VH-VL binders against Uncharacterized protein y4mC. Designs and how they scored, part 3

Target 1, 209 residues: Uncharacterized protein y4mC, of Sinorhizobium fredii (p55562)
Amino acid sequence: EDLSSQQQWPGTPLSRVEALAVLQTLNANLLSNASATLTLDRWCEAHRLAPPGSKIVAKHVQGHDKPANVHIRKLLHVGPNEPIVYRHVRLACGDRILSEADNWYVPARLTAEMNEVLNTTDISFGRAVRSLNFTRTNLTARLLWSPLPEGWDMSAELPVSSSGPLIPPPFLLEHHAVLKLQDGTPFSAVVESYTNNVLDFPAPLLYPQ

## First folded at step 6 (VH-VL; framework fv_teclistamab)

Design a20 (from tg with heavy chain Y103I)
Fold by ESMFold2-Fast, scan of step 6:
Structure a20 (fold): chain C 209 residues (1-209), chain A 124 residues (1-124), chain B 108 residues (1-108)
Amino acid sequence: as target 1 above (209 residues)
Amino acid sequence: QLQLQESGPGLVKPSETLSLTCTVSGGSISSRDYYWGWIRQPPGKGLEWIGSIYYSGDTYYNPSLKSRVTISVDTSKNQFSLKLSSVTAADTAVYYCARGSRIFDWLSYYFDYWGQGTLVTVSS
Amino acid sequence: SYVLTQPPSVSVAPGQTARITCGGNNIGDKSVHWYQQPPGQAPVVVVYDDSDRPSGIPERFSGSNSGNTATLTISRVEAGDEAVYYCQVWDSSSDHVVFGGGTKLTVL
């Protein structure tokens, strides 16, 4: 009964292809939108991960400081003495944490009102800075887990059928990006990881199971 | 407190496979922030990176050792292991396991915790 | 293959400043990490990401990285700082962790 709270996908070849297709759909949607928050709002609603109307909430993680290193400062076009704020959050839809993110931003490049809401509320970063009409430069995007081997669609050997369930690790996707103002000035560098909760719904029934 | 401990035979015969395990306690291997690596040091010489693994199973190997090395992870046991095949006297070294910590870049990690090291001698 | 060059040894008197260099082509574009290895012990990271210090490492340890040279600076050197120091980078072209050859710091 404890396991009935988990939606595990079968390890069959079809289920593995379905899981990869679903993950790549999420990956493509996240990469093609400036705000992860809006993509996760739609994902949560579409897959019924929380009650209808639930919105992404940013839960702050305290006591986990990662100071901006010299390379983050280069990405943000700031000198060694420019203040940078580090923010570590978990993005949740209802009781499910869908993402864990590190964010380094230059508070001088935000409005005073934006800084205030980021310091005092559970607002997500993307919502707080939405009026900047920012763009996203994606630096890296990786599947941290794949139900199929690398090169499966070319020449790699395909896995034999398995009756055991898929057991995804805690994080499945990760993106590195720089967020830029309309004039091209960078204001935030992000590392966004997506949890196995993004697959916490029944596998699509494309065949009798 | 995070602790890493190497274990495995201290003596391996030439042409055989060297097998070592690193047991991690006081912290989880299943974390987005860390890589887990093997580094060796022949007597009187410098540090040589063997390879690293992410909890997902993604591996990176020293090109000079790639044909002989396999690193694997067992998240249920909180362990990761090294297999080095076809050993020779040149593989005699202290073998360290270590945790690689990153801030931003995937692979620009630094090794923030090290095991005590275990001497492996390959008999001539 | 990418190579990091360190001087094999540096000698310094107690209370003085030691500088240990790590040479590499365009190393300023990489994140450099520094390890201290006392005799018979496992290495300990003393500087990471060019200039940041782990919690518990004294402010006497500092780093810089520009152009083709990274430098570990140890001010007010103490006898306990005597060790071999290694620099380390990740080389993205070969997906390879690269260590320098090590510099033995002797405190006379």
Scores: ipSAE 0.432, ipTM 0.764, lowest interface PAE 2.8, mean pLDDT 88

Design a21 (from tg with heavy chain Y103H)
Fold by ESMFold2-Fast, scan of step 6:
Structure a21 (fold): chain C 209 residues (1-209), chain A 124 residues (1-124), chain B 108 residues (1-108)
Amino acid sequence: as target 1 above (209 residues)
Amino acid sequence: QLQLQESGPGLVKPSETLSLTCTVSGGSISSRDYYWGWIRQPPGKGLEWIGSIYYSGDTYYNPSLKSRVTISVDTSKNQFSLKLSSVTAADTAVYYCARGSRHFDWLSYYFDYWGQGTLVTVSS
Amino acid sequence: SYVLTQPPSVSVAPGQTARITCGGNNIGDKSVHWYQQPPGQAPVVVVYDDSDRPSGIPERFSGSNSGNTATLTISRVEAGDEAVYYCQVWDSSSDHVVFGGGTKLTVL
């Protein structure tokens, strides 16, 4: 992919620490909130990734079907014949895709109005079901990339300053979670991967120069 | 559309390192949905998993082979590679590279595309 | 180490149903995948995640998984189904892809 010099993070030790701190801040915010959509709304605004007032929109991905397997049905507490809807979406802020997500949900556990807006609009899932006041059970959280080596804070050899900028891969972070109604009934299982666009802003300045 | 192709020497001497590369075409290795693995099959025997790699560089190895195996990935070339050190006649096998497709569970992937396999004979 | 046990061979007549078992301790708690390997060819996945079929695999292939036994069922068997069939799981306790020993299906 083409990177401009304005959006590239230097490969210096300081920039690597800054990138990891920023990525872990996003990670912590995503894990501590029920809605990834609302977290990304705030992230997009705070880092000026799109024009002011932009909100996350779910762009449907066509032609990639992953029907619910038996293990997803167990996570959702449903039998083999219960209808489950699969959504594959890219969550975009303006023209930037911040996340790509797989979502398996039980339409019988949503209202008719929620199902209608999910079927007919590009509304994000978390926004469409917001009034359920759901909770999130995080199953896994994994960094897919790190600007610093594992054990960097525990005597692992640190990278020397590179001659070029950091070049993050397409996806940096992934979460697996189950969304639950207030009574604990699960209604959605999600796999959420976050793109390198979440770091597509100038490296912050920690020193006056 | 997706094709996997193994390449490397078909003959390796005992005690040396077996080195194979898998070239992926028609699809990107830099995908959140896939692991990339090596599976071998000695003549007349069953399938044995060697190891798998995620495009981030995370590796998983068969415990019985772990001390001798290294799998690496080069996302810029859309390739991943196997090195198996200190080979013996017991390492003679057809070696397959394969794509592991995952659904929800992180590591419960299945191999949905396989290379044609390459016979590696360990002999002086 | 986790072990998957398959019968070494199963014989059926054309048009009949073949059942190939895969035994493992609490295998019903794992996702089981099944591969068909015709002689001299690379394996092809025929059932994944216990009971799902890849696009292009006939409906006569089906799977189940409960307790200590997973089963691949092939209905209305054809001569072209002759192959060695392997089951496969991920064992989370050892971070290890495990294959069964293989079952040779003979159509007589």
Scores: ipSAE 0.340, ipTM 0.725, lowest interface PAE 3.4, mean pLDDT 88

Design a22 (from tg with heavy chain Y103M)
Fold by ESMFold2-Fast, scan of step 6:
Structure a22 (fold): chain C 209 residues (1-209), chain A 124 residues (1-124), chain B 108 residues (1-108)
Amino acid sequence: as target 1 above (209 residues)
Amino acid sequence: QLQLQESGPGLVKPSETLSLTCTVSGGSISSRDYYWGWIRQPPGKGLEWIGSIYYSGDTYYNPSLKSRVTISVDTSKNQFSLKLSSVTAADTAVYYCARGSRMFDWLSYYFDYWGQGTLVTVSS
Amino acid sequence: SYVLTQPPSVSVAPGQTARITCGGNNIGDKSVHWYQQPPGQAPVVVVYDDSDRPSGIPERFSGSNSGNTATLTISRVEAGDEAVYYCQVWDSSSDHVVFGGGTKLTVL
């Protein structure tokens, strides 16, 4: 699938700062909230990425099974024989894919109703398990792309002014996290990558132009 | 099946830039699951990681080589390339390109496919 | 800079078990990968993520990782197992892929 952004931001210094500010706002919102799904619901609505009332749906990627390794089992505090379910999904708002995610979870730590909904519908994981009132431990957060160079605010060489628009790659941001029950028991390990569609709206204007 | 092939000059003069390309066939370089790396091995010595790149252009470099190394990716040609500047005799080595595969942590990847390696000799 | 320490050589008789160690500070908190390099050939991954084995690698190869030592174990050693073996980790403090110095396995 083509994940290229259709909305082009100017390559000017101001536009680069605006793009970084917007991307870091998304990053902060995702890191400060337990559910990526609910954060993306709000992001999609706020930036009008899909028709009003659109909600995130999980589109399952079939034919790719990634069994949990010993590291994931350590993260989930489970032994070698505990069942772990793997999900590979694309989170879409309308026709835009905003995220692609790997999720390993311990079905014994969910309710029977949650497992049934996850097995039979296109519900997103965060929505399905919302009533667990879980917390999120963020392990890694990385910008895969930046419109400004590392150290730009500390005398790093600034990019040469571009006559053309910014061309962000397919994925801009990635988080690794463990989701935990209220008692601190881990139940899910996630790798969440965010597409350039998260910037697919008009560049903010600080003055009419 | 996936194949990686190194190409570039086998002889480079001291102070010049060593330039190698890795051509990937049988699989796409534009994949969320992989980093693509360069590893070298001086004659009779061990493996030394040079750096790795994600198809977005995100890079990690060996701190000892960072000032001299640039890795780039060309997704339209399914290739990634290494440039190592200001070479000396100490840079004589077999250079491998490899695919880094991960399960969870991007940076805890293992190299599951390797090119055959290409010997680069630095000599006047 | 993070350092992985391997013995330079290990010798075993055919049919015996070879153990190759990889020492590193708190290496048990990292994911360790092992490569086999026969003379004149590119490396081949034989164990990844501490104890997982790629398709096509015999069950005789296994790994463990705890505390300050990771171990590659090769049971029922065959002459064809002669190679240099390298361990590898990623060190988050330096953003560096680190290889051990290599261990030459000799089958007597």
Scores: ipSAE 0.495, ipTM 0.791, lowest interface PAE 2.6, mean pLDDT 89

Design a23 (from tg with heavy chain F104Y)
Fold by ESMFold2-Fast, scan of step 6:
Structure a23 (fold): chain C 209 residues (1-209), chain A 124 residues (1-124), chain B 108 residues (1-108)
Amino acid sequence: as target 1 above (209 residues)
Amino acid sequence: QLQLQESGPGLVKPSETLSLTCTVSGGSISSRDYYWGWIRQPPGKGLEWIGSIYYSGDTYYNPSLKSRVTISVDTSKNQFSLKLSSVTAADTAVYYCARGSRYYDWLSYYFDYWGQGTLVTVSS
Amino acid sequence: SYVLTQPPSVSVAPGQTARITCGGNNIGDKSVHWYQQPPGQAPVVVVYDDSDRPSGIPERFSGSNSGNTATLTISRVEAGDEAVYYCQVWDSSSDHVVFGGGTKLTVL
């Protein structure tokens, strides 16, 4: 939301290509792994976004409740009377919020221990349910921002600004997915938006030849 | 409460560009939960969607208007705007701005708040 | 492009039930939203995501959606329900918000 403290990347052509490559690497890693939380743990460590050993913590967002509607119940293969829990959380490593997530899950499809931890601590969902060895079905993936215009890689003429820094919007990427138990039973539907803090490190410095 | 207000010239000459602004008050346009859209209604006819924008600048346009329409957002002013080029008498309509609210599906949003609408007449 | 078909008009007596249909190929796989537009006013959403109601909309308004037809049902119709009603979907194949042509509800 607040961009005032983000690390700014130059607006040069090289920096724009680097930013897109980094963003698409995150996108690919998130789409290829079942747990967004665990992917963000590795991202935070790899890019030194927080002190060594920091892990993703789920901070609850107050205010907007979104109880499960008929479409979410359909995604989760549950009837109208099955309890569903809604979570709205910000996923943080250290002081940086990397993601905001909406999560609708079926507590009857989790263990009693998992439900207790989710109800009593700031543990992230992916960490709490890790032992389910779940799979992820990605329904949509959207780049909400790109440092380069559409068609740049297809020999189109591109007016690219090289003055001033890149100013990414608050959210860069959003995924919609359903998490499934090993037998294919869905247990969680998620909407995951990724903040500009995922790029809050210095632009890579490539050595001259 | 949330209010949306259209503004811009009520008369546009044929072949020129129609330009409208929607001012949002009582709520922030910089929200992950909403798209912001333009819908028009020619006199005596039904609703026609023109396009929608996310505060990041991501846009979707009606294919029949795609070549003539541009929607932009100014988060610092809490506004979004419509430009429709090369207008003809067929573009005479009441133009509404509206907030698109979603639950799960990003693009399966419904318009939960509408501006009052502004009549734009295309005539010399 | 994807097309939503509504009857142009429906007439009912006060206290009766009005049913307004919205036809579309496999519309049951989409989320349908319904708007009420009183004469000279901006539209107001009365049903969203097939069957949910916004705060302030009476329980007399309900919706359903299956197969090729979505239906807005208005029970115990009142004179104040006279308006043009529009259905709306998102068509993912064309990235297009699609409105039906509208149905004028007359309360006799």
Scores: ipSAE 0.278, ipTM 0.706, lowest interface PAE 4.2, mean pLDDT 87

Design a25 (from tg with heavy chain F104I)
Fold by ESMFold2-Fast, scan of step 6:
Structure a25 (fold): chain C 209 residues (1-209), chain A 124 residues (1-124), chain B 108 residues (1-108)
Amino acid sequence: as target 1 above (209 residues)
Amino acid sequence: QLQLQESGPGLVKPSETLSLTCTVSGGSISSRDYYWGWIRQPPGKGLEWIGSIYYSGDTYYNPSLKSRVTISVDTSKNQFSLKLSSVTAADTAVYYCARGSRYIDWLSYYFDYWGQGTLVTVSS
Amino acid sequence: SYVLTQPPSVSVAPGQTARITCGGNNIGDKSVHWYQQPPGQAPVVVVYDDSDRPSGIPERFSGSNSGNTATLTISRVEAGDEAVYYCQVWDSSSDHVVFGGGTKLTVL
């Protein structure tokens, strides 16, 4: 009854294929959309991870101050003295943390209103800057976990049926991206890690006859 | 103050499994910002990465060692461990555990804290 | 497998500048880290992400990385800088942390 309770998937080969398919669907949706926040809004609603109408909020994580290094400044096309703001946030849908994210952005490339909202509320970055109509350039995307072994679709031996549940680790996906204004100017570099709560719903019911 | 301490037998017989544990104190293993790795150094030779683990259990292994190596993590004990099977004299080395710190490229991490290292000799 | 090539040794007089190279195919597209290992001690990171320095590392240590060569530069070299220096990258094609073979810096 607690919305924070983890749903366990069976450890069978079928359930593992289902989990991989669902995880890759999320992966594809995240990679094909400019805003991770809006993708997670839809994911949370579709899988009933939180009460109806819940939207992603960004909860600040303290003690993780990472000033922009030379690599991040290169990605953002800024010199060594351009101010860059760092945000470390957990993206939550209701009681569930769906993502932890690092975000380095150039406040001079946002409006004053956007900067104010980001500084004073728990609004997610993607929602705050939505009116910029930005695009996303994906740099890297990585599965941190797979329910099936590498090469399962070629010749690797499939896992034997397990009597226990499939227990995904705390983080399943990580993406690195640069967000760009309509004219192609980069304004934010992000590292987005996705938690096992993205799979915290009942396994799809596929009953073979 | 973060400290990493290797522990395990200093002598292992050929064909047996080498087992080491790294105990982390002054910081939590359960952080998305860090990988935890094993690096070895045979006497008089260079550094060789064995593998790394994320606190989720996600592992990365040196392809040359992948068939023999297993790294595991125990977040409740704040420890991570190395098992290297079928050892030979070529596995004689100082073994270091280390914390890998990252920024935007999570897998281009650098090792910012190292244990003191423990010598493991493979001999009969 | 991806290979990082370092010269086995570099000699420099006190007060001069030492340059230690790390060669790799398109290494300029990777983040290069540099470690100092004094005799009998664990390695210490001296430069990370091509050119950033950890707190406590003197400004005399700097790095650059472009094309096929990364370089660790140590200006105004001191006797205490004698050590073996290793470069390191992550190779995404093999999911592999790669170390260079090491360069022994001698201060004569």
Scores: ipSAE 0.172, ipTM 0.657, lowest interface PAE 4.8, mean pLDDT 87

Design a26 (from tg with heavy chain F104M)
Fold by ESMFold2-Fast, scan of step 6:
Structure a26 (fold): chain C 209 residues (1-209), chain A 124 residues (1-124), chain B 108 residues (1-108)
Amino acid sequence: as target 1 above (209 residues)
Amino acid sequence: QLQLQESGPGLVKPSETLSLTCTVSGGSISSRDYYWGWIRQPPGKGLEWIGSIYYSGDTYYNPSLKSRVTISVDTSKNQFSLKLSSVTAADTAVYYCARGSRYMDWLSYYFDYWGQGTLVTVSS
Amino acid sequence: SYVLTQPPSVSVAPGQTARITCGGNNIGDKSVHWYQQPPGQAPVVVVYDDSDRPSGIPERFSGSNSGNTATLTISRVEAGDEAVYYCQVWDSSSDHVVFGGGTKLTVL
């Protein structure tokens, strides 16, 4: 995948602050909402990453089966013999992949209809299970890349101004979370990584006044 | 098959910077599933983790070494490197590079492939 | 700082079972990995995530982890199992990969 073909932002101090503000806005929105899929629907529409009315679809990644390990089973409150389904998907808005996600879920905790659509369509997990009215427990959230160095608001040395464009790596942000039914029963453990395509729109142009 | 190979000078003078490179072949550093780390072992002693890096440039360092250590990655060359500044005789060790395999807990990982190790002696 | 404690050495006769312990405060809440380092060689992972075994590692190697102690068990010990064994965890409070001091297994 050529994620490096995205539209580039300038490497100026202002542009770096703008990029960090945009990433932290996405981070805050994701952490404040139960469904990453629905948050990405809004992000895609707001930043016009695809034609109006486009919805996130889950494109399955084949050949990368990761069976649930002991930690995932502990997070899901299941024993060693409980069936767990693994999904590895790329969440796309039009032609732009915004997220790559690992999802381990307990099919016995979903309805038969939910399991059927997850097995047979490109529906995203959050959309398929929306009627569960689930909650999200965020375990970790981390910027994998920052346009400004750690301590930039303190005494850290800044990158050279007026350099070339920002070249963000393929993934910028990662969350680990457990999704829970209304009664608190966990049913899904997720690792959600967000691609540099979340910044694939023109950098805001701010004029001094 | 995946192979990791350390390279760099085997002798470094006190107060100078130790620089090592790990070349990865048979697999890509640009992978969401792995961290890349440095571990050292002084002669006759145990293993000490120096630090790890994700291909995005995100790093974790041993707190006891953090002020002296920098790990960087060059995805175009499929390499990652270690710089350890202000070395002393206590930094004499075999230095290993390794791949860390990870899952749900992004920091709960094990090192599934190791380089053969390179001895670095700090002496004048 | 988080500390893992291992006995410095364990001796067993061929065919017997060796048990190597790794002590740590509430280590049962962490993921424990075990490495075998034969003399003069790089370490090799033999058990990961408390009890899982990599492809190519004999079924004689197994692990457990509960409370304050993790254990590596090597059944039907062979002379080729002589090595130093290290346990390892991640300590999230300090963002630190922690290794135990190592246990030398001698097969006599």
Scores: ipSAE 0.462, ipTM 0.781, lowest interface PAE 3.0, mean pLDDT 88

Design a27 (from tg with heavy chain D105E)
Fold by ESMFold2-Fast, scan of step 6:
Structure a27 (fold): chain C 209 residues (1-209), chain A 124 residues (1-124), chain B 108 residues (1-108)
Amino acid sequence: as target 1 above (209 residues)
Amino acid sequence: QLQLQESGPGLVKPSETLSLTCTVSGGSISSRDYYWGWIRQPPGKGLEWIGSIYYSGDTYYNPSLKSRVTISVDTSKNQFSLKLSSVTAADTAVYYCARGSRYFEWLSYYFDYWGQGTLVTVSS
Amino acid sequence: SYVLTQPPSVSVAPGQTARITCGGNNIGDKSVHWYQQPPGQAPVVVVYDDSDRPSGIPERFSGSNSGNTATLTISRVEAGDEAVYYCQVWDSSSDHVVFGGGTKLTVL
């Protein structure tokens, strides 16, 4: 949201390493689990980003229609006339948006009940389709920002230790994936971008500090 | 409605740095849906992509220009800028800024909105 | 480096169909976009993602992409369609936006 609310991490070498470690922990957890929603539920709770018991809800974004192109249809193993539904949502925990996502899914590969709740509620996609016991095939993973320069662990010049606080950009990482039924049939293609709100908590304390 | 406007000097001396700014109005540069790019066109020739930037600061540059190009973004001013160093007469061109819209494919974006272009002449 | 090849010019009579090709190795595996540049104006996207049209672009503009050739088809050509047309892809191997050399459409 407001970038000034993200000024909780100093720009010191320790804080930069901590921020990168935390970001890569989130990245690894997202890549190793089928449901981004459930990973974000746990992340929100663990880092106290919202009141205890808060769960991810999907807030629909209107006016950003992206109908499925031929390449998305190939990823989903569907012909040119198969209906595909597009969703553009912001995944929120409490009042914090942790992710913005595009989702193209084949409604014929979901149950009628799943389609109804996706059409009528703010339920997240992963939660709505949880009973499919789906798997995730990750296609692309991009770290959009790093608190340390590329090659920092080898020979790249390190930033000055007295540089100002870390100001993460609005999005920190992005994943592209295909979600598949237990028999391997694809049913959803997703683009998931993760906001700087995932780091909106105090830098970890390391005693003595 | 969305408008993109190039600005900067129309004349640059050989060996100096060409500097242009694109001001975006009627829409936010801080959006995950868009890349922001620079494309040039020498008089009577075709389009050549210079580079693009995501509002996070992530950049992609034309390999043939990479050693001379820097693109930066200022989300507080809703602007992005181009610097091209060590210019020669071959850099004389109309320079366009443009918005790149993407779908699923990470970088398979198309330029759906263009500035009017600004002529930069490299001459002593 | 990846190269897109377009014919330098195409001539067509008013009311007829113009076809502009864009050749590239395995271009059918990429998303092809097409731009119209009228004399003295900035380019305008007329077809994106192989075959989709932006709002405001007439239905007579269409595209296809398979194998090594993408094609922009303009049906019932009008004098106002005279322009240079460019194809464009993203080449993932070089992280490069690639434009074709342009095709000048003349309406005779």
Scores: ipSAE 0.376, ipTM 0.723, lowest interface PAE 3.4, mean pLDDT 88

Design a28 (from tg with heavy chain D105G)
Fold by ESMFold2-Fast, scan of step 6:
Parts: sequence; C-alpha cells; structure tokens
Structure a28 (fold): chain C 209 residues (1-209), chain A 124 residues (1-124), chain B 108 residues (1-108)
Amino acid sequence: as target 1 above (209 residues)
Amino acid sequence: QLQLQESGPGLVKPSETLSLTCTVSGGSISSRDYYWGWIRQPPGKGLEWIGSIYYSGDTYYNPSLKSRVTISVDTSKNQFSLKLSSVTAADTAVYYCARGSRYFGWLSYYFDYWGQGTLVTVSS
Amino acid sequence: SYVLTQPPSVSVAPGQTARITCGGNNIGDKSVHWYQQPPGQAPVVVVYDDSDRPSGIPERFSGSNSGNTATLTISRVEAGDEAVYYCQVWDSSSDHVVFGGGTKLTVL
C-alpha cells in the first residue's frame, strides 16, 4: 500500500523546475479568476486529488476571533461602526485541505439569502456570493516556498542535486485580496494560504534531452 | 508566556560573520499567523529592521542589508537565526529578535513580542 | 525608500498630555504602530494599527493617523512614561519595515 501523503516530488533540478511551474500555474489561475473556490474545484478535478465530482467545502475553524482592524475597514470603505463578519475556514476537496482562509466581509453588501447560507452551511464564500459577479483586486501574491533558490533564473548556481525528495512546508502560496461588487464597491477582504496538498499528486514524468 | 531569547557571541572581528540564534518558548514558531524578525539598534541610535522569516523559510530583508544577511529557521528546535557577513564597526548594535504579527496584509505588520536583546560589538 | 520623521524630543509636565508625531508622505493610507522603549530595555508595542491598544496597555495611550501625520497621544503622563517612542510602518513599494528616528519623552 502506498499512501499519497507519502509520495513526494524528487529533489532533482528537473523536478524542482516542474514543481515551480506547477505552483506558478496554480498562482496564475488563482490571480486571473475572481473565485478561489471555483479555481480549486477545477484544480482538484484536474489533478485527481479527490474522487470525481468532488467540490470544495468550507469547514469552519472556531477559536481566536480576528475582528477587523482599521486597515481592513479602510480597504472595505466602511466606518468604525459598520458590522463586519469574520470567517476562518479550511477549504477541502474530499479529505484534502487545499487552503486555509481568513475572510472579513460586510454583510450589508450581501443579500439576506447569502448571509443565511453563510451562517448555516459549509458552503464556500466564493460559491455563496457567486451571483454578485464580483471582481478581485489582488494586493499581494507570494510563494511561501520555492523549490529553486532566489535568483536562479539570473546568475545563481543551482545546488547539487538532492538524492531525497522535496519537503514542502504546510503552506506554499498566499494571496491577499479585496473582492468588489460590479460597481467597484468592496465587500470582502481575504487572506488565502494554500497547503502542500495542492502538490499531492505524482510529479510529471519528463525525460531530459 | 511566549518568550524569545537571543544568543550568540558578543564580540565579532571585522570582516567575519555575525551569527545569532533566537529561541522561542511558550509558543510554536510553526504558525500561519506570524513572521519572525530581527531588529538592531546601534548604541545611541534608532531601531533598524534587518529582516523577517516565515517558518517555511520565506524571507523579507531590509534592502540596505540584503547582500550580507541570511535568516534561517529550524522548526524542530523552535529557533530562527541571523547571519550577517563582512561585519564592520558600523554593525555594532543591540540585536533583538521579535515576533511579527501580520493580522491582515503587511500594512498591519508589527512586533508584538520582543526578546531582551543581545549586544554585539565588532572590534579586533 | 520611505522615510518617517519624528521630533527628537518632547517634554511634558506630570499629569499633562504628550503628543508625539510621526510624519510620512500619505501615511494616512498606511497603518502606524508605536513602540515604547524605556532606557536599557527592549521595545514594547503600545499602539498598533493606528489606534488599537494591546491588552495591558493603559487607556491613556491612544493613536490617530490621517493625511501626512500620525500621532501618539499619552494623557495624564506619569514619570514611568519616560522612554524613547518609535513609530513604524510597512512600505509596500519596497516590502520593508520602516521605523521613525524615535522621540525621547522627558517628564519634567
């Protein structure tokens, strides 16, 4: 029996380039689409991370509350007394958690039905508010881990090949964004961190020339 | 409860590498919510940020120091470390390690817990 | 590189209000954090995100930030408030933590 969680990408130069290319493909797909949920639905299916037809589910994380600070209120164009709801969720595809996210949103800018479903179900935020046809303003996009050293594409020397596998940390990628209604009104500020499960599939088999 | 403690040589010769370690106790360095930073203060001068590291190894460095600085993390020991190469007398300072809380985005990045600081003198 | 400007010193009598300014281009679009550093001690955060106060910090400490100036206000100043105070922001254009030069508060 081999467990997918025990399969890792080789530490060879080719595998490192492949891992970076895959991570940057995910990064580009997330940045070019308003909904992280829908992007993850497609990612999960394309890489067979869960049984066919699996959809992203948001599992609520209870604990330390993070009330909106002045920066978040400025980003959302709201005053100090406007109610803001905080959500801390893990986005799962089947048994794999692909993302952990913080979301601050202005419930007055959603419909009553959207607020009800967000309060009572495990629906993901992006799916619940999909009918708003919102846009995304990306504030930061950061690789938290890179299989290749900084400056590798300029004049950095590549390290001697590792005989062992790549050991990615728990989070590989993080985005900060503001979600806006069609008229440009912001309604949600998000921090989205993507887990090493996004790479939990066999490395592409490419042979060097 | 959370405590940070700097350690390393208090005297470094010019042209050598300054090496310090910060040991974190009462909390885990492996946390999504925090970067861990180094700040220095030359005698009688102000605070200067050196850099910050995430437990994944992701780093941000002060551009003025980037060519000489390496920050690393050892999650198994709950520690992070600073190496500053090619030191001169201008690098004489008290060096602090600190936990950086990012809450939302980097605009809200501030240091909520600080070590006591360790004086490093660069002298022959 | 972004620069924060603080007056080098401020003097105040006990029981009065001290105001320490932090100047920066469009600083009101950033979040300002304030640290108190008593002589020979490590800094401690007294105000973060413009106006929020950490648990354990007296209500006498407050902050504001608008336009080109952020202000740390210390009401009913006590001798124990003597310290150097530093403001701090993140500069998104260079991904860099910026500290002000520090203001020494003297209680006379």
Scores: ipSAE 0.723, ipTM 0.876, lowest interface PAE 1.6, mean pLDDT 90

